# VHH binders against Protein EARLY STARVATION 1, chloroplastic (ESV1): the designs that were tried, part 25

Target 1, 368 residues: Protein EARLY STARVATION 1, chloroplastic (ESV1), of Arabidopsis thaliana (Mouse-ear cress) (f4i9g2)
Amino acid sequence: RSEKSEERRFDQKMSAHGAGIKTSSSAVPFASPKSRFLSKQEKFYPRCTPRLTGPQSRDTPPKRDTGIANEKDWGIDLLNENVNEAGTNEDGSSWFRESGHDLGDNGYRCRWSRMGGRSHDGSSEWTETWWEKSDWTGYKELGVEKSGKNSEGDSWWETWQEVLHQDEWSNLARIERSAQKQAKSGTENAGWYEKWWEKYDAKGWTEKGAHKYGRLNEQSWWEKWGEHYDGRGSVLKWTDKWAETELGTKWGDKWEEKFFSGIGSRQGETWHVSPNSDRWSRTWGEEHFGNGKVHKYGKSTTGESWDIVVDEETYYEAEPHYGWADVVGDSTQLLSIQPRERPPGVYPNLEFGPSPPPEPDLPPDQPQ
Below, E stands for the ipSAE of ESMFold2; O stands for the ipSAE of OpenDDE; V2 stands for 0.75 times the mean of E and O plus 0.25 times the DockQ between their complexes.

## First folded at step 8 (VHH; framework vhh_3k1k_2)

Design q6 (at its last look DockQ between E and O 0.41; V2 from the best seeds 0.00; counts 0 for: pae E 6.4 > 2)
Fold by OpenDDE, look of step 8:
Structure q6 (fold): chain B 368 residues (1-368), chain A 128 residues (1-128)
Amino acid sequence: as target 1 above (368 residues)
Amino acid sequence: QVQLVESGGALVQPGGSLRLSCAASGFTFSNYAMRWYRQAPGKEREWVAGISSSGSTIYYEDSVKGRFTISRDDARNTVYLQMNSLKPEDTAVYYCATWTYKWTITEGKETTERYDYWGQGTQVTVSS
């Protein structure tokens, strides 16, 4: 039954007759006294408003999975003069600022600034440090370190670095970027760590990677990945991710791909381990022949298996999305670092700088 | 130093009951999951039961499900294994265990290491 509930249109007309009271108020021409604006040049004493407010920082841990931020996002503020200042704010919090200029051999110069603060009750504290380094070898470094603790008991630390140097073997310019971040909860059994790195050279060689670790109460997780580009079209990518409970349940996923000129392979494994060490796994592989055909194969511990050739186009990234041109473009502050003037006849000691940090070990062979 | 001390092992008849205790010291007990293992003569050590740090998650080996009960008392830093309906096949040295992961950052290199802690074990013998 169709009950057509009616749209009653209530029309209410109300006619309010706004009466037009004509009040004729006579515009008496008040004579504009020519006030002699004696332009007292008030000497604008630039009130140096003492920026009495000490530096402020964030009171929360950094975000996870943010990668390596660009230099512009770090808010690098190097003081031009040597400063050593401290103060107390009206709220009872304390702050400090300090800066320095370190000189060394081989034209070494390090400019640094440090600032920090502490709440009145000491429950919160923070510190930020910036630096730039250079020498006569062409070495340049820009870096930031930040740390803090909040009233909730959370603590964090993060660092960011950009380095320009000449490769000892190839004599090519190299830019390396890195970031490390960690945070711990004051209220939960929780914490995380992230390490990120990027390496670029002028020929298109690129290395990227990250290591991530974390714990949240009864669970822990690990994430590792890497990307390698040789600048000639060879690409290697890999990931290894797994999690574990306190009772020993584990699960993970890993894969690797290798490509050159449209030919390559992919392989991976998904696995699960119970607390009693019962293991389930599924392994798969792909062979790409560059001719529009792909050989796909795989097996599992539950008896699943396949081996087929399919018509499928091969898609991979032969070049990094973010490469040499990009990193150079984003490293303007790093590149602007001016080394000390080299005296005539003085040549930089090419001391073999510290060996580049050992290449991240290939994913350890998971113990069989 | 982390110490785990098992107690309560005895000779019992088939169908009997036994309660094992593991007293823990040298760490914040409430933050760690606890496990029981057993090793029979000539056999490999096998997992028996586990309880999470919060006590909210418990797992048992299939062979002991319905017969064994794991519990913890954080105020006493002790984990228990109540064993009922004991069988000759349950004869073994029973071990209390825990582990922790330690991550270390040294000169930009991070390492994750697992540390396993074991008690000395307590002998359980089920025989007629």
Scores: ipSAE 0.139, ipTM 0.645, lowest interface PAE 2.4, mean pLDDT 83
Fold by ESMFold2, look of step 8:
Structure q6 (fold): chain B 368 residues (1-368), chain A 128 residues (1-128)
Amino acid sequence: as target 1 above (368 residues)
Amino acid sequence: QVQLVESGGALVQPGGSLRLSCAASGFTFSNYAMRWYRQAPGKEREWVAGISSSGSTIYYEDSVKGRFTISRDDARNTVYLQMNSLKPEDTAVYYCATWTYKWTITEGKETTERYDYWGQGTQVTVSS
């Protein structure tokens, strides 16, 4: 009883046509060769060089497009004692390492470790800071911040963190991860920035996204995307990215999808703008009715159009590929952070206004 | 302070030639593309020609291809527009332009902004 031929034929034609049009309309692709910042080999000390005794760090910027690392990839190892050391390596470079604790209200504790190095002539330097935070509300945080520059004038900065807290409304545990990275070349007009985040709760709520931008090879780019899963079958995903040459040619691609229970839509646009402000655009959309029929439509500024209904199965990712169970398994160090011991009878600070004084006991109103 | 100063505009007869210059300062000239625009009386400013920061990519508006040549001299921080076979339709104020980008990151917010810079313009008039 199945009628699949029209669905398959149309879907395949639309896919091939769309891919061909997208390729032909993109004179400069978003996908670029490996970044100069990511292609540099890390500095190695020669085997005959006397061994350096202080902490070491990389001499190149971080890599692009790596997402958010898990805690084990950083190798976070906070010092258990107060350390305040400095020294000089045999090559004349200096180093330091230090650690400490900060305490505050409501059981707040921050354990931290900081280290760094600097070449003798100051042309190269780096700093790393690691921390653990907790308080009596159940909040926990694990974090890293790194920065550096090298003798070629490249500079970089990055942060990473994981956070555990309870949702005040649902009393559900939540884990959030984030990372920021940026780099700038010292020898050419190039640089980039990326911000990534992921948020999860124990009932399947998931939010992920990124903001990225940069400049390389006389081209600038911008990219944003997001994913949202409500944990009850509702999904929203979107992307918006574009690029521009130094001479004003611009092009971009954006799309979104929303689905629940096999019903939803996808839609998007690819576009191109010439230096003279002439704009070409192609829009498309799909409506999925949840009954095996899909409405596909679109048009372009050059006159192409389509508006058809086909028989087609609806496919989308209803649940995140990486979710709560995965992030819990990857967050063991975060979850193992020990809050400050609470003394008997001490509770988290609550903000209340001043209480009025108690009234004294008064005689009866009736006269004697 | 970014500064662009055009020179070389004049009155010429049809079929004549002019060379415009734009001296730039206040930024690293070799890192930026340079562009020429023009604006005729009562019309919107229009793009004429552009040259990439390396000089390897050059584009012209269709109406000036084959007649105009853009070039740059990074040692002198100067971009040129050689205009040949001038027509009355080329009568306009000619502007040199560039743009720069600024990234700012403030707690919970990041921005990328483009800043456009223009010279004061130089008048080109093509008539008998």
Scores: ipSAE 0.104, ipTM 0.623, lowest interface PAE 6.4, mean pLDDT 78
ESMFold2 (binder alone), look of step 8: mean pLDDT 83; pTM 0.805

## First folded at step 10 (VHH; framework vhh_3k1k_2)

Design r1 (from n2 with S59F; at its last look DockQ between E and O 0.38; V2 from the best seeds 0.00; counts 0 for: pae E 3.3 > 2)
Fold by OpenDDE, look of step 10:
Structure r1 (fold): chain B 368 residues (1-368), chain A 124 residues (1-124)
Amino acid sequence: as target 1 above (368 residues)
Amino acid sequence: QVQLVESGGALVQPGGSLRLSCAASGFTFSNYAMRWYRQAPGKEREWVAGISSSGSTIFYEDSVKGRFTISRDDARNTVYLQMNSLKPEDTAVYYCATWTYKWDSGTYERYDYWGQGTQVTVSS
């Protein structure tokens, strides 16, 4: 149903009244004061060049499990000129900045920048180093190293490296990235270390991995994993994780996956060890036949056992999620590094790999 | 260098009591768990008791539960094993043990340390 209602316009008019009061007051001739344009010499107070606040860095350890950052995330900014500067901030903290350009044999060039600072009381400090390297062979490298300590006693170190080179065996371009990070607590018996690596070639070969270690008081943990892609469809993935206490309790989980052309296997183990060395373990496996059938089997130390064939679709990643095209796309700064010209008289070491040992002469067929 | 020195082992009668001590040196004692092991003649070394670095977690072998008490004195860098209601089957060399983790060559490695042991004999 419809209902309508209304417009109301209200107009109201109200009135103009005009009252005219006359008053006469006499036009005293304001003598035009001669504006002595005292040219106020605008004392150009030299714009206090904003006291170049010295470089600042983080005052906390890096985050765990962050992997390998991209070039853009690291913000590599190499100084174009040789600089050697130091200063003290208003808060009493100190800073330094330096840069250099090293030339070596074989067209080697290294550009580097280093900066750091300390708090007024020396309780906090940080250092960052950036570098760019190249040679005539096409080798290119970017790297960063950062370290610090804060007032709480925490300390950290991290490095990042990206390398472009030609593989000696395949003559294929290869990009390798790596990162290492560590931190220690100033207040607790705690620390961690992470190592990350990625390797790519133009044919799709990819290797990725990480090693992680940590301690927190009574507990320690390890994590290792790897991924391998051959660029032809073969995939290998594995993980191995375990933890232990100071009293000897241990537990872990590991697995491996291997596939090629829809056929492959998975296997794993979950285990626990008590302080008295009693071990519990469960092992399992899967065989994938590529025909929609999977053989699943397993056992445990507690008497569990299974062995079955099931109808199950096989799912695995035949290619890396992040591959050659991706890493090339993310390595623009690395790729932009200009090599020096080949020095005169320097020839590529054609180290011809050792000629395959001559096939052993098959003993002459003894005449029958 | 890490050193562990056990003391307090003796000959006692069944039902008797002993207190073993292990003096530790060469490491930050308060940061590490301590353990007691024993080895009877002709037997393998077996775990007896453990105490965490904080002292908040304690474990005992089943055969010694209710009879043995592990404790630590961080000020003295010493771990103790109070043994009550001793039995002939408790006859063994008792060892104090610890482990430390050290960063070496890109990994944390475990290093185990043992004392020389102290003889406990329970006999009528």
Scores: ipSAE 0.068, ipTM 0.609, lowest interface PAE 2.2, mean pLDDT 82
Fold by ESMFold2, look of step 10:
Structure r1 (fold): chain B 368 residues (1-368), chain A 124 residues (1-124)
Amino acid sequence: as target 1 above (368 residues)
Amino acid sequence: QVQLVESGGALVQPGGSLRLSCAASGFTFSNYAMRWYRQAPGKEREWVAGISSSGSTIFYEDSVKGRFTISRDDARNTVYLQMNSLKPEDTAVYYCATWTYKWDSGTYERYDYWGQGTQVTVSS
């Protein structure tokens, strides 16, 4: 396993307002680490490469809080023919490569590649699978699945996929991305899971979000958030983050906003629950009228309150800064997936059954 | 299946001492915090004491602080509650409890478990 990185400490300004938070451990439940982006490097395998040359070993778990990758950040390597190879590297580790095509109804085609390896003593192993799918409805899918374990006892699993399809009711093209990552330490006392999604349609509708959770240092955390843009200037964003010690102290922060044409609202809550279930809470809200005035209000369980109108320009993100045009430009491999061709010859002739009124239910008389 | 079995409840005189035990099974005991609760007749159940999975964090209800001591023995999968200087108001059924977590591929959820209880009676 690579050199350990530090996690940031939890920022809990309002959670310290309540009675006696006592924790003897620290965690970074809401902070993101510094970005040290790692990408899989593509390998060049010339035709003269020896038959038993295997792929590089992969024994590093994924990093959390990296967001969802685009397809160019993956080292997608689909083999062009059916392959079934295996070998042993000079260090005693073993490897395999395989590939194939699956065909099905309605023009379904899945072109896939799978690789893996393990150390000589079996203490470290990994697998990676890539695929491209398509059918005659115009559906296309690009995907990756990776998993592994290392000699330190860590284990991980990661998926990513990108899909093109038509929405059933609107017939608009949609591109959707999703990713999942999971890592666990060898002691099972620490680990995390993250799921992301992004959805786009050709009219500007956009939905993004994440669900995350984990455990470290006798603390658990959960994070959920979402963004929704209707493509006509309406926006909804929300977050809900919370953490819990194993003895029952909980704390969290949540908020949401809704806006259209400078008019809308924000509201939120910061809260803390003690081990004996006493709850402290502070809520707040803003109403934006689109005329330079904002109504701000709030209260707490300890009696704090405010209710004021201020002069303030309304600011919010009315449109996604990354939308349909951007995702199309970043999805060239997905869009270039070639659907299965129809077999040569005559397709069903319309003269045999053009769109007419229903026929009588008369069984065929010629089974030949 | 997660099981918690309390024992050691008895009749004792005021000022006496008693040690409760809770034997745990069906989960990795050393990974989870353990807690004691009590319920007097006609009253709501209240927390008494808790000890973290590592033993590094311990807390007590104010009314028992200084008189009760919680401890754990991970080798025997057992949590203890040493009860000293007992008072008539300590009369209750004492329950052992824990929260476990399940790491499924798409979820991480908390599950609460309780024992059946052991009766402690403090009277002259």
Scores: ipSAE 0.329, ipTM 0.750, lowest interface PAE 3.3, mean pLDDT 78
ESMFold2 (binder alone), look of step 10: mean pLDDT 82; pTM 0.807

Design r2 (from n2 with S59H; at its last look DockQ between E and O 0.54; V2 from the best seeds 0.00; counts 0 for: pae O 3.8 > 2)
Fold by OpenDDE, look of step 10:
Structure r2 (fold): chain B 368 residues (1-368), chain A 124 residues (1-124)
Amino acid sequence: as target 1 above (368 residues)
Amino acid sequence: QVQLVESGGALVQPGGSLRLSCAASGFTFSNYAMRWYRQAPGKEREWVAGISSSGSTIHYEDSVKGRFTISRDDARNTVYLQMNSLKPEDTAVYYCATWTYKWDSGTYERYDYWGQGTQVTVSS
């Protein structure tokens, strides 16, 4: 049903009234403004030379589980000129910055910058080092190292590297990234370490992995994982994680996945160990046949067991989510590094890999 | 170097009591858990009791629960095992143990340390 209703416009006008009050004109005389040329003493505002605030860095440890940062995230800024400067800030803190250019044999070049600072009382300190390396062979490297200590006693160290080189065996371009991070608490029995790596080649071969360690008082933990892609569709992934207490309780989980052309397997184990060394474990496996069927099996130390074939679709990543094209795209600074010219008389070590040992001469067929 | 030295082992009658001591040196004692093990003749070494670095967590083997008490004195770098209501089955060499983790070759490795042991004999 329909209903319509209405417009209302209302207009209203109301009025102008004009009242005219008169009052009087008294002509106060135009005293002639004596133009006191006050010589504008150009207050030379001392150009506050922008107090070159010394370089600043973080005052806290890096975050855990952050992986390998991209070039853009690191903000690699190498000083173009040789600099050697130091200063003291108004708060009594000190800073330094230095840069250099090292030349070596075989067209080796290394540009580096180093910066650091200390608090007025020396309780906090930081250092950052950046470098760019290249040689005539096409080797290129970017790297950074950062370290620090804060007033709470926390300390940390971090490094990042990105390398472009030619693989010795395949002659393929390879990009490798790595990062290491660690931090230690000044107040607790706590610390952690992380190692990350990524390797890529132009054929799609990819390797990724991480090792992580940590301690917090009575507990320690480990985490390891890896991913391998052969560029042809073969995939291997694995994880291994465990933790333990000071008294010997342990627990963990690990699994492995292998696939090629829709066929593959998954296996895993969850386990627990008590302080008296009693072990509980559950193991499981999956066989994927590529035909929509999966064989699932498993057992535990408590007597659980299963063995079944189910209709299940197989899902896996045949290619890395982040591969060669991606890493090349994110390595613009690395790629922009200009190598020095090949020195005269320097030839590529064609170390021809050892000739495959001559096939053992098949013993002469003893005449029957 | 990490050293653990057990003492207090003796011959006692069933129902008797003993107090074992383990003096520790060569490491920051307060930062590490301490454990007691025992090994009876012809048997494997078995875990008996453990105390965390803070002393806040304590565990016992079921066979000794309610009879044995583990404690630590960080000021003296010593861990104790008070053993009450001793049984012939408690006859063993008792060992003090600790472990540390050290960074080595790109990983954390566990190092176990043991004392020489002290003999406890429960016999009528």
Scores: ipSAE 0.035, ipTM 0.489, lowest interface PAE 3.8, mean pLDDT 82
Fold by ESMFold2, look of step 10:
Structure r2 (fold): chain B 368 residues (1-368), chain A 124 residues (1-124)
Amino acid sequence: as target 1 above (368 residues)
Amino acid sequence: QVQLVESGGALVQPGGSLRLSCAASGFTFSNYAMRWYRQAPGKEREWVAGISSSGSTIHYEDSVKGRFTISRDDARNTVYLQMNSLKPEDTAVYYCATWTYKWDSGTYERYDYWGQGTQVTVSS
């Protein structure tokens, strides 16, 4: 229903076909390129436009879509043994699957699995890589990278990862999720990109945000937002959304709120600019005093104005809707990653001897 | 390399007509809207007219509505501005413009492109 819901369904469908390949000693048939790609009209184009489009007048924050897929939505299923197989199907398409382990300094271990296929003429292809990483600092990482293109030149790419840290000085556990997704048309000036992040620590600090943009036909759009909870009652949220036509008509809305202990403010603006630079704007604000009084104010470039104090309860979410307890409960696979056995006499990495080895590969990149 | 080259500017009497052309190269012309601007002596550059990439949406600044017509020929990568019933206040350097986006990376950057301009002078 929502753009986030459509993204989860898109990812699940593509992942399900790729994730259905199990380890075996026999060749696995290449999946049809059609089974890996969404209908361009049904899934691609809605993500090229914002869900809330066009000029609008409001004195409250617009609804937003928040959240990243969890590990259950991806269905990551790593191979337990090294595999290196490839083959050709009867229709001439090729496939491969492989897996391996990379080891490095300070107990670093990366278990990975990679698979993919290519049509006979090479005009369509896909790849999918899954990994688990850990080291002796308490770091763990679970991740996915998928990409592909079809015969019309449309391309798509996405990454997702989930990371556990333990801060050396505070002994504070943190879980971070991030994702990037994009799709681009090979024949039209159209595409979209999204970057998401969520960060949580065990004391209730939470940060979430997204940068999104897209283009279809005569419109380009941008959406940025962030949320920050310090775990001690302080909340900051903001959104900045705008769009532009090819002819220079622009419109958007933005808002922010800051609160602590029932005291704080909200404010926002809805605006529109014509190609001739004529500008309309409507601003609004609320000042909350923590005593049942709220100062509400606003004005517009067309002369609209209000400035009143009302008796009203202050409501805001002082705690994140999805926080540490939730992310821990949804991160079972990440938390179950077992680090390498630490041999006797191995200590924190102190350099007293020969040159250090090369830096380990910590990003979700191809294994070497 | 994106290039826009205007032509057709001239001296013309009030009430006369003139047709400006803007030849474009270095990009897929049919994917982008095209716009005309003008800059009168001592004034800021101002928007005059625009035509969408499909040609289906056309906008004019109020003072030129009914007198100017913008059009495009995608086969020749050219945008035109037909100017009729010219007035002395239309005297200006006329510029053709477009913008493109580069969003293939993790960024979405806008790039504006302008022609060098062509002089239109309306006087007796």
Scores: ipSAE 0.293, ipTM 0.731, lowest interface PAE 3.2, mean pLDDT 77
ESMFold2 (binder alone), look of step 10: mean pLDDT 86; pTM 0.846

